# Designs tried in a protein design chat: VH-VL binders against Protein FAM180B (FAM180B). Part 16

Target 1, 160 residues: Protein FAM180B (FAM180B), of Homo sapiens (Human) (q6p0a1)
Amino acid sequence: TQPHAGQPMDSTSVGGGLQEPEAPEVMFELLWAGLELDVMGQLHIQDEELASTHPGRRLRLLLQHHVPSDLEGTEQWLQQLQDLRKGPPLSTWDFEHLLLTGLSCVYRLHAASEAEERGRWAQVFALLAQETLWDLCKGFCPQDRPPSLGSWASILDPFP
Key: E = the ipSAE of ESMFold2; O = the ipSAE of OpenDDE; V2 = 0.75 times the mean of E and O plus 0.25 times the DockQ between their complexes.

## First folded at step 7 (VH-VL; framework fv_masavibart)

Design c4 (from c2 with heavy chain H99Y, light chain Y99L; at its last look DockQ between E and O 0.03; V2 from the best seeds 0.00; counts 0 for: pae E 17.2 > 2, off the site)
Fold by ESMFold2, look of step 7:
Structure c4 (fold): chain C 160 residues (1-160), chain A 121 residues (1-121), chain B 110 residues (1-110)
Amino acid sequence: as target 1 above (160 residues)
Amino acid sequence: QVQLVESGGGVVQPGRSLRLSCAASGFTFSKYAMYWVRQAPGKGLEWVAVIWYDGTNKYYADSVKGRFTISRDNSKNTLYLQMNSLRTEDTAVYYCARYGYEGDRYLFDYWGQGTLVTVSS
Amino acid sequence: QSALTQPASVSGSPGQSITISCTGTSSDVGGRKYVSWYQQHPGKAPKLMIYEVSNRPSGVSNRFSGSKSGNTASLTISGLQSEDEADYYCQSYAGSNTLVFGGGTKLTVL
């Protein structure tokens, strides 16, 4: 039988001109146009037209289902990453999840109204960045010196 | 002192099944990935399978995929290899090995003594 | 996934230095891939001699050294002794979790 309107199809999507291209420029535009925190603390893509593209739909699914929405969830994910530090490099999906969680921390850091809250988000972001650098280096860097944060110090100083 | 002890090897006919065990001691087993590596008599080393620390991610050599299953029981500090549909080419000494960590370095620093599996008519 | 290439055998006299090669591709030995070397005496489990190309674990003699150039890793044993007579295997990673071993090199001490 024929599918009804609104049912998802893998090779067919809502029209709009950007269907199924894998373009780094579209991904950059999504990040540049920005994300928005809603009242429940969830990140979503501000620009609905960009959200309807294949990269936008993928990003929306990752944000909705795999990026923690609060500090406690982010700290739990960080603990899991630290436990995996001695294992193989993260899968592509887990690495993307890590990067998006770090991006989420930056948005929440800038939205925080209290210095203590900003400090906690900044610390969690720094630790996620450390795990990102560590994972990038598992097959490509000296293993006797774990990566350290350097040029990201300005992100750790709310209002330097 | 880290120790890995394989068991469960033996002689079986082609098409039969066998289950290997690897008992671990002297380290926090649940923090490490574990590997099976085999060596046919008079031949070199061949990777068979890996399982991540929590048992959820598993990978297999193409020669055994679909026939062998790696698993672990972290409460018993034991690694397993279920070998189904055995072939004469699976005849080997089977080693378990730890993916280790020494001075912030990742290496296979501990191996068991191996258990022999012989598949013959 | 292809096995790494090692010579089938090498030999040397006591006190000499010998080198065992391990050749792969840019996807397994080349680049920044980690290469390890194992010694195996008959009837024994492999013993790690070199990891991350050139590092020795605690308790391994400084007579063993490793290096890498391009797609070829090398194990060098100086001051050869009769106890060094064994099979030697190189090992790298062909994928994120996939190991690859060399075919092995039988070292004979004359």
Scores: ipSAE 0.005, ipTM 0.466, lowest interface PAE 17.2, mean pLDDT 77
Fold by OpenDDE, look of step 7:
Structure c4 (fold): chain C 160 residues (1-160), chain A 121 residues (1-121), chain B 110 residues (1-110)
Amino acid sequence: as target 1 above (160 residues)
Amino acid sequence: QVQLVESGGGVVQPGRSLRLSCAASGFTFSKYAMYWVRQAPGKGLEWVAVIWYDGTNKYYADSVKGRFTISRDNSKNTLYLQMNSLRTEDTAVYYCARYGYEGDRYLFDYWGQGTLVTVSS
Amino acid sequence: QSALTQPASVSGSPGQSITISCTGTSSDVGGRKYVSWYQQHPGKAPKLMIYEVSNRPSGVSNRFSGSKSGNTASLTISGLQSEDEADYYCQSYAGSNTLVFGGGTKLTVL
């Protein structure tokens, strides 16, 4: 039975190695090496050798089991983020999860063969980007107001 | 047991249309991506098209792009290939294939026996 | 997309080992783990023999093995038997979930 990537596996059951993010530099190297979206809707690390490293294996597990693979799961995660908006800054794990989910949206947006699907992924991506800015702004922005994506929204124009 | 059975092949004239079907059984059809692969007589294998498990994404070989349409009905466990503007070079045995998985590994583990399409004047 | 390069034919005697090569580019065989090998007897559908470079499906003889070096994948058949006489195709991916096949290799058992 393919684990439906959409059920948030209780973070408690995934072994201790997934709780702490790798060094940002390592994660950046992994992501820069390239991901691929397969025909089953799963994201993979393209480089086999990199994927076999400890950090690569961790990222693989995150992409397969924690990052939503469908729009509905992504929207659910977005709702949770919105509910946390007035709370403290996200944990390092949750923030990493947010970033990876955003990245996933970009790949899915690009892979989408239909304009409607592209539009939907673009919308979700924009909202996740807003949540990212909101989190980063907590305790730093005047009146705790998130920066407007008004100027950033233009980056999505080439995607549809 | 997993089974894939192609149908709809036959003899057609150039410029005509034909629709192929692939009936799937013995597995949860909606969880698997499906492929069409063809083989011209005495030639090698050629990829034709792919459709994702949920039908949301489709890709085509350049040789058939704009002429062929892949689709699926998950409620009927059936894969389709609509072939329009057929050409003589489209003459081939057409196979449907399941893109299966073992854990996190993927493989073309099941193929149908194929259906012959002959395009001739 | 350009087909992967295979030798047109290979031959061997019963009990020998033979190797079939499949050469691609860094964008397909060289850069991806999704190299598969298929056996095809005359008038039959292709049968998966190796997937992801070196993995055997259930029911495939351990006489079949796969490897990769650089942009070249290899299928090795040890202890060659008469039933191994068939066409063999390698397959990989070339961007955006598109497939690419080799031209095929005819194996003759002498």
Scores: ipSAE 0.264, ipTM 0.744, lowest interface PAE 1.6, mean pLDDT 86
ESMFold2 (binder alone), look of step 7: mean pLDDT 89; pTM 0.896

## First folded at step 8 (VH-VL; framework fv_masavibart)

Design d6 (at its last look DockQ between E and O 0.06; V2 from the best seeds 0.00; counts 0 for: pae E 15.4 > 2, off the site)
Fold by OpenDDE, look of step 8:
Structure d6 (fold): chain C 160 residues (1-160), chain A 121 residues (1-121), chain B 110 residues (1-110)
Amino acid sequence: as target 1 above (160 residues)
Amino acid sequence: QVQLVESGGGVVQPGRSLRLSCAASGFTFSKYAMYWVRQAPGKGLEWVAVIWYSGYNKYYADSVKGRFTISRDNSKNTLYLQMNSLRTEDTAVYYCARYGYTSDSYLFDYWGQGTLVTVSS
Amino acid sequence: QSALTQPASVSGSPGQSITISCTGTSSDVGGRKYVSWYQQHPGKAPKLMIYEVSNRPSGVSNRFSGSKSGNTASLTISGLQSEDEADYYCSSYAGSNTLVFGGGTKLTVL
């Protein structure tokens, strides 16, 4: 079985319930209310009332089914983002997915008990951050190049 | 000091298989994506394969796809390249290279000395 | 993916400055900062000399400098020394975690 090169998740294949991203203000409020990792390593919205709202339910679905829960999945998503670097700016959905994946990395980095695991999460997070800057820079920065996260390099490899 | 040492090269006939190894030292091997790059005699550099940190994400040049397999053992700090169905055009020095992410750049910051693979009848 | 274009050879006398060009497209060299240069002596591994167009790694001589204009990146070696005689390769990000390489330039010190 040839590993299917993950088709770029056509924004169209997001099942009928994941509408376009919510207004940034709404998403900010949801995230500000707090997330938590459960014992199974799943991210949840802490406030159940908020999670029951339409935007909350959408975020829940994204966190459960679209945001990678493991390092391998996150690396795969990162690879896809890097492949898209030559193209136009990300769709609003893909950009949201990028941000949520970055957020997920932070929570998982914090939850990681082993230094190696923490280091790997930190590395992936930094690379995702770089891709975020790259996308935001498209059409706005000289030569469409983002600024370097120079100081983050030391975080990526504390043991050169 | 970062070191990469390739081994396993030699002379083989077309259609045969060969396995290359790259022993890494002087850095946390599991935190770096690793590449194989080859150089045919008197020619330029050609990307062959890449493997990411976990070893699950792998990519290959079209010229070697379906014939070569990149893998790694993080517990042994070792990168591998299984080469099957070798062709005369696969004759090259094979280099192990570390993906240098520390500079927030796409680059190979460290290379091994390479191992020669000769495919001849 | 099309290789980046480099001159096959360049030459210079000791103490002179030489420049090696690397020409790509707007999708690689022209649009990105991810241009690197490697030095390779005969029978040796490539060595990173320049990254992100103009940055030098630790331990690389300040005689090596990089620049870019349009779709062309350039490696300049000032104060040419006999030890600089080598092959030089440029590279650029090509997507899918790959780099595209130039064809290489042989530098001869006369």
Scores: ipSAE 0.014, ipTM 0.564, lowest interface PAE 8.4, mean pLDDT 84
Fold by ESMFold2, look of step 8:
Order: C-alpha cells, then sequence, then structure tokens
Structure d6 (fold): chain C 160 residues (1-160), chain A 121 residues (1-121), chain B 110 residues (1-110)
C-alpha cells in the first residue's frame, strides 16, 4: 500500500533537488492502523509493518520530537497558533503538526486516570480544533468572525 | 458552600451601557463554564450567553449578539456581562449560573439571586 | 434553534400526580439526552430539579421524576403538595453551546 519512495536529493539546491512530500492518504492509513500511548506518555504506531516504512518512520519522528507530550508543551504550541491567527494559512507542515497534536490530545484524554486531567486535555483539544477550523477558513471567512465548533466542542468537554 | 452574587443592575435609558458582575465563591471557578440567563418581569427564562473555562470560547443568543460581551477573570473569580446599546426589551432580572461539570454533565446546578436591569425612557 | 413548547398551565389536587410536557425537535430534545427541569417559586431563583432527562440532584424529592419519548420530555410530580406550586421550565442543549428553555408551565395546586 506504501509507494516505494525515491531517495531524496539535496533539497537545499535552488530548484534542482528531489523532494518527496508526505501524501495525505499514507498518513490516514498509518492512523487507521492505530496509535498507542506507552507508559512514558509517548505515542507509537501499533502496526509494526507500517511503522517500519519510510512514511511510518517519519510519523514516528513527528510524534516523538515535534508533537508535545504534556499539557504545558501543548498549551505553549496552542499559544503560538493563536498568535498566528491573523496571519496567512499555516504551511502544510505546521497544519500537519496541528492535526497530530490534536490527535495526541484525544489519546491522552482517554488515558488520563483523573477527571481533572481529562477535563484539561479535553479543553486543550477543543481549542486546537477551533484553531484548525480557523486556519481552514482563512481566505473564505471574515477575519473578525471565526468559525465555531460550539456544539461539538461542548459535547467533547463534558466527556473526557 | 457555592455562592454566586450578581451586582451592577440599575435603571438606564435606551442606548446606554451597563456592566454586570457575578462574584463566585466556594468552588474552583476556573473549572466551570458560566452562563448568563435573564427573565423579563412576568415572563420566562431566556438564555443570554455562555463562556467556557479559560474564557477562550464565548457564545451568545441572537437577541444580544453584537451588543453584549461576556467575559471572566479567573484570578478574581468573577464573571462579567458588558451590555451595550440597551433596549427596553432587555429589561429583566439577570442571573449568573454555573454549568455543572461531572460525569452527569450539562446541568446548571447553582444560580445567583439575580440583579435587576430596567431600561426605560 | 427552536424554542421548546410547554403547556402554559397545569393544575392538580393535593396527593395527585401530574405531568408537564416539553416538546422540542430532533436537534435538541429528540436527539440529545441533555434535558433539565427547573422549579421557580415567585421572587426566587430557579432551582435544578432534574438533569439528563431523569436524574435528581441531591436533596430533590423522589416525587419528582423525568422521562423522554421521541421529541418530548416529561416531568412528573407525584403526591402533589402545596409547596410544589411554582413555575417549571425545561431546558435542552441545542448545539453551539446554546441552551434553550421552554416557555414555562405554571403549576397550580388546587
Amino acid sequence: as target 1 above (160 residues)
Amino acid sequence: QVQLVESGGGVVQPGRSLRLSCAASGFTFSKYAMYWVRQAPGKGLEWVAVIWYSGYNKYYADSVKGRFTISRDNSKNTLYLQMNSLRTEDTAVYYCARYGYTSDSYLFDYWGQGTLVTVSS
Amino acid sequence: QSALTQPASVSGSPGQSITISCTGTSSDVGGRKYVSWYQQHPGKAPKLMIYEVSNRPSGVSNRFSGSKSGNTASLTISGLQSEDEADYYCSSYAGSNTLVFGGGTKLTVL
């Protein structure tokens, strides 16, 4: 199901380097196979065959080193996104990062043992989802009337 | 014990502004969504606005959207309602209410006694 | 979002059971389990009596019960007492962090 990826060339070359952007359908297949949260709070790809592929290793790198693993890191990233709210749409990489951070909140919400911790993860997830909608709406919605996940976010908050 | 005490009501002319406050005590204010609900004299309850835990998300009834602003200061345990461009139909007792946050969720378990706003010329 | 429909008034004699209806749509009462009932005596703030359709908070008499069928929620008060005379409001979550109330029902104990 994975295409055999070509070896990347020097991508810093002016217009001459080979680039292999991550295809969205590969990401969906990896996520469909499922993630799991280990005892150290780190997300892993459950399917070891998919995890060993080039896209799987790239996702693992994102999960391990770029997606925050705790509330403080996630809140810091959220603040940075909110500071960019009036700017241009996020780059593909930053948008991917936003979606994966939101997904990690769901796993951590379900893994949390205390109701207060679940509530805090649910709140952060709802705010990340709101930032996602805002970014998707850039260029199509008035900048002073952000889209709202109102009912969806409210339902999620009470059920951590 | 949980207490909610509204203040800032009074008599005001149409087109003017008024700011309501709701002082909260006896619970961790920052963990709860808060609501404003109003009741015109001799009439039923009408939802006005809601604000979530951190104050990021705010929602309004269509009848007040663009004129009223809900806010909160979690460090002072206080909920606010800024009411601009008041109309005679805004005359009501204004209640602040706490949204219950338990496994049984979506309940308003504590209400203040209300503050009267009268808009007349 | 549509307002919830309640009868304007209902009456009963002491010791009887009465039922107050609250009709909404599939977008609120019918499609969600977040229905609450509030009792309000004259000059006082509303008091929560029933939440999530049928649950009672601590301190609320078991004479009060709630149910739902289709788009209609019901509050039943058994063994009517004079202190039950009050206005009763249903509410439902209706999406977008929006709460809608019914128009209220005045209960008269005869």
Scores: ipSAE 0.006, ipTM 0.444, lowest interface PAE 15.4, mean pLDDT 77
ESMFold2 (binder alone), look of step 8: mean pLDDT 88; pTM 0.881

## First folded at step 9 (VH-VL; framework fv_masavibart)

Design e1 (from c1 with heavy chain L107A Y110I; at its last look DockQ between E and O 0.51; V2 from the best seeds 0.00; counts 0 for: pae E 6.5 > 2)
Fold by ESMFold2, look of step 9:
Structure e1 (fold): chain C 160 residues (1-160), chain A 121 residues (1-121), chain B 110 residues (1-110)
Amino acid sequence: as target 1 above (160 residues)
Amino acid sequence: QVQLVESGGGVVQPGRSLRLSCAASGFTFSKYAMYWVRQAPGKGLEWVAVIWYDGSNKYYADSVKGRFTISRDNSKNTLYLQMNSLRTEDTAVYYCARHGYEGDRYAFDIWGQGTLVTVSS
Amino acid sequence: QSALTQPASVSGSPGQSITISCTGTSSDVGGRKYVSWYQQHPGKAPKLMIYEVSNRPSGVSNRFSGSKSGNTASLTISGLQSEDEADYYCQSYAGSNTYVFGGGTKLTVL
């Protein structure tokens, strides 16, 4: 865990960037290029030239070693996040990890060929999104009722 | 020795079913995605289906979707292809193939000997 | 779903170099760089010769090399030998868990 005592904040930095990665424009380029989930269960950067850059290699290591590659690992990390709800806002590293894990769930949800598998990933994604919203609005939202994602969940189901 | 061995081919009438098996040995089967690829006599290779390493996801070529089902049993190191509603156009040698690992992503690095399916008349 | 385009046949004399082309689209060959090449002798299963455009598996002769320019991949065989006479297929991953093969090229050593 990281202590946040004494950390200054202002309105220009409230949104929180990626502390250890390269400049935000490089991270935007990596995400814009897209990710792809392979049949071995690994998420990787689709553009191989961007993947070979220093920020691309950092993202690859995060995806490979710190973002869970299966449902069980994702559920274990979700439990850890839920245990942190009443604590201070997540560190920038933990928040980056949370966002990347959520993104991974979207790709796995979309890749799932069977409805049961889609439902399991959709549920985990919804819970991760709720944890993300909870962390972003600590002190600004009702303490007992985290934000609803009902309308967002319908976007994740590609089959009407 | 890494090996894939197909079985279950034969001659059947149109509209009937066959089930192909592919026995794997010499590697950790549960870590690899697996494929079926077919080749009509005198023709080229055609991808048929893929199943992910854990069996969670399955995808098919349009020509067989709805008629063929790929499956695996990781406890028996065996890949299957259930072929229903067979047509004369399904006549081919059917190969099982292994997904490449690490340095050969999306390549088929190990192939079986193939099993012939003939859908007659 | 669409096959990759290869010439139907190519020929060369022993000791020469030959090149087999494989043309796809920006969605497969051009954009993803997951092109592989397979050699198939009559009555045998295909054998992986080149993966990820230009990499050679262990045990494959260094006379085989691969490259890509735009939407076209190429397999080059230098020092052509009689045992190289076979069918050659390119294959690409086309995204969305789909895989496409070229139509095949019959190499004849004269």
Scores: ipSAE 0.037, ipTM 0.625, lowest interface PAE 6.5, mean pLDDT 81
Fold by OpenDDE, look of step 9:
Structure e1 (fold): chain C 160 residues (1-160), chain A 121 residues (1-121), chain B 110 residues (1-110)
Amino acid sequence: as target 1 above (160 residues)
Amino acid sequence: QVQLVESGGGVVQPGRSLRLSCAASGFTFSKYAMYWVRQAPGKGLEWVAVIWYDGSNKYYADSVKGRFTISRDNSKNTLYLQMNSLRTEDTAVYYCARHGYEGDRYAFDIWGQGTLVTVSS
Amino acid sequence: QSALTQPASVSGSPGQSITISCTGTSSDVGGRKYVSWYQQHPGKAPKLMIYEVSNRPSGVSNRFSGSKSGNTASLTISGLQSEDEADYYCQSYAGSNTYVFGGGTKLTVL
């Protein structure tokens, strides 16, 4: 049974190096260098030298073991986020995980060869984006609802 | 024993269609991405198409895009290549190949014996 | 994608060492660790001999070794034997789920 990447692995069991997020600037540099999807649906850092750095290795582990590699796992993660919506803001780690999952959706959306699959990834991405905005505006959001991304969802509709 | 066996090759006229099959055995077929690779007589290897392990994504070489369709039936451990609008330049031995992923392998670790497709008028 | 550049042919005597080069670009051979080598005897399917530049699959002779420098990968066959006479192809991952092959090298054992 391949561990479904959707179980929040208890942050305690993966070695201490995964617990502390890197500086946002470092993560940005890593992500800017580019990611790539392989034929197994795994995200990789394109630059092997960068991937071999400490931050790169951390990101690699996150992408392989924590970020969902399929739509079902991503939807499960989204559901967990939605269940946490009424709670306090996400931890820095959970927020990072949310952002990486969103990024993963973008890559999978672009890689998708079938219109239906693209549509599903687009929908999940839009919902994750909404959760991101909700988390950022917790306690400040107008009318106690996340900002509507409705206009963006329409742009991502693969079925004009 | 891990094995791939291609079938469905033959002689066809230009513009016709042919469907190749590749039967997999000795491994969990549904865990592996599969490739079609072809080799024209006396020429090198050329990748043709790839299908992800779950069939979710498919990619094609520009030379066959819009004419060929890769598919799989994981319940039957079978890979397919539907070839439409065949051209003389499609004449080749067609191999199915397993993409290895153990230890971050990016290589074709298992190959079938190949099946010959001849497109001639 | 342009094929990786290989010499058309190489030759060696039994017991010698030969090297086959495979030259690509920074987008394939130079930028990736995913360089593979295949042996193909006449009328047979290709056989994986080296993966990830220098790793041998189980059952492949230790006479086969791989290396890379810059945009050039190399396959070395030591202690050349008559059964090594075959076509050899390099392959590199080119990104976006695609691979590029070399043009192939015919090895003749003299």
Scores: ipSAE 0.408, ipTM 0.793, lowest interface PAE 1.4, mean pLDDT 87
ESMFold2 (binder alone), look of step 9: mean pLDDT 91; pTM 0.933

Design e2 (from c1 with heavy chain L107P; at its last look DockQ between E and O 0.31; V2 from the best seeds 0.00; counts 0 for: pae E 10.4 > 2)
Fold by OpenDDE, look of step 9:
Structure e2 (fold): chain C 160 residues (1-160), chain A 121 residues (1-121), chain B 110 residues (1-110)
Amino acid sequence: as target 1 above (160 residues)
Amino acid sequence: QVQLVESGGGVVQPGRSLRLSCAASGFTFSKYAMYWVRQAPGKGLEWVAVIWYDGSNKYYADSVKGRFTISRDNSKNTLYLQMNSLRTEDTAVYYCARHGYEGDRYPFDYWGQGTLVTVSS
Amino acid sequence: QSALTQPASVSGSPGQSITISCTGTSSDVGGRKYVSWYQQHPGKAPKLMIYEVSNRPSGVSNRFSGSKSGNTASLTISGLQSEDEADYYCQSYAGSNTYVFGGGTKLTVL
């Protein structure tokens, strides 16, 4: 039973193979090299050589097993983030997971062949972005609420 | 045993519509992306369309884009191809093929026997 | 997308080894390991023979092998048998959830 990539694996059950997050620069280089979605909804590193590196293999594991591969899983992850909103800032790992999930949404939004599906991914992306901003400004956010993306969320709405 | 059985082929006039079906059995249909591939008489294989496992995404070859619609009913284990505005160049054996699970990119590991579509005046 | 380039035909005698080439570009065959080969007998559906350049599905004879160098993938059939007479197609992932086929090669066993 291939674990459904959509279950947010409890950070505790991530067996010893997912080492500490790579340096941000390394992750940036990996992501900049490009990802692609397959017909099974899985994200892959385009460059096979890069994917074979230690950081590449780590990212591959994250994308396959930790980053939700469907909208429902992403929404569940979003709900968990919202539940953590009043808590301390996210761990480095959870924050990385949030960013990768956001990135995943962008790829899925662009890949979506149907307007409705695009709209759904755009909405989830906007909400994840809000959670990201909230986490970054915890303790000093204006009015003690997540920053509103305001008009930016409307730009992502495919149904004006 | 994995089985794919195409149906719905026949002879039609240009401009008409035809709907193909592919009945799947022997595997969990809803877990697999499905493809239509066609082969014109005496010609090679041509990719036509793909549908994701959950039907969320669809892609088409440029040759059929805007005319063909791929769909699936996972509850019936059936793949469909709605073909509108048929042209003589659409004459082919149409195969349904399963996108397998081997490696990072999965080949077409199972094919139906195909159904012949003939578009002629 | 332009079809991958295959020879139109190859021939060999029983017991010989033959090779079919499949030439693409750096964006398909050259840049990816996702090359597959299909065998098609007359009036039959294609059968997967090789995937990911060199892997054989269960039930495929070890006489079939695949390799790649640069932008060219190759299917080798050793110990050629009469039943190997068929059309052979290469396929490569071309990105964006699309695949490209070769033009096909007719193998004749003499």
Scores: ipSAE 0.257, ipTM 0.750, lowest interface PAE 1.7, mean pLDDT 86
Fold by ESMFold2, look of step 9:
Structure e2 (fold): chain C 160 residues (1-160), chain A 121 residues (1-121), chain B 110 residues (1-110)
Amino acid sequence: as target 1 above (160 residues)
Amino acid sequence: QVQLVESGGGVVQPGRSLRLSCAASGFTFSKYAMYWVRQAPGKGLEWVAVIWYDGSNKYYADSVKGRFTISRDNSKNTLYLQMNSLRTEDTAVYYCARHGYEGDRYPFDYWGQGTLVTVSS
Amino acid sequence: QSALTQPASVSGSPGQSITISCTGTSSDVGGRKYVSWYQQHPGKAPKLMIYEVSNRPSGVSNRFSGSKSGNTASLTISGLQSEDEADYYCQSYAGSNTYVFGGGTKLTVL
């Protein structure tokens, strides 16, 4: 009787659960298909066939239930991320959440019709980008100095 | 439990104005986009306007653009349609409808009973 | 003319199945857009029967089903009953924050 041979524990599946991130190429294909804001402020995958796949349903659930859909919720999430600055690097799950939240801000920035709302989304996006750099820098950067966004910040504010 | 009640319909002459109201209850009004849809007597359904959940964006059918204004007061749970420069072809039952929350991007999941607007000489 | 094409009428006997078609373009029914279906009895407001092409809201009989192929959506009613006699409308998002209905189909149960 042959015993079951062990396989690598890190095998990825396109249909994995919410806490297991998709492979980068699967995520790129979903995002390349395009996203769209609806009248409820929810970000959805435009391609119905991709949206109905297991990875597409995972992304939809993340965008719908775990990534904030309005400015207040995004600011609350940003505060939670800032509270985690002094801790260990974000889990893969939380880092994916951070990146998807940043992506959502870009779509909402472009959809905003009023200058005040546009400016607020731009500010939140810049701060989320700063948190991303901070997390990538953990273990390499001095803990008392945040990473700089100098050249990137000018995209959101044309006046340095 | 979800309830939408339209009011403000009536008989008016061409060129006059009316304001319709839709009172909402049984749900958190400020979380939902709202619609006006009309139906001429014996005819099909025609979308008229949409307003986003926070009032930030408003869109209209070409047939009413420039004459009708959709608005909402989230503190009063009320949707409005201001109809100016009314024409005989605007004669219809006007329904307010709610955008479906449960994953259909643009379903009209709950409707009011409608209010009749008649535009005639 | 309407942006979505439906037959003007269909009829069937009790117990039969019928299908109502809704044909649009790649910008509204086809591609990435969702289709919904509404039932309207005389003098009443429309009722949502199908959303996201094929899903039924709570309280809608499983005799109602929906599908889509290419630029055509279909509503199928199995086991026809007298209460199914009504007008049926399809609806989709047509892009650029516009919404379109089909012209409607009158179902007569004989």
Scores: ipSAE 0.006, ipTM 0.554, lowest interface PAE 10.4, mean pLDDT 80
ESMFold2 (binder alone), look of step 9: mean pLDDT 90; pTM 0.916

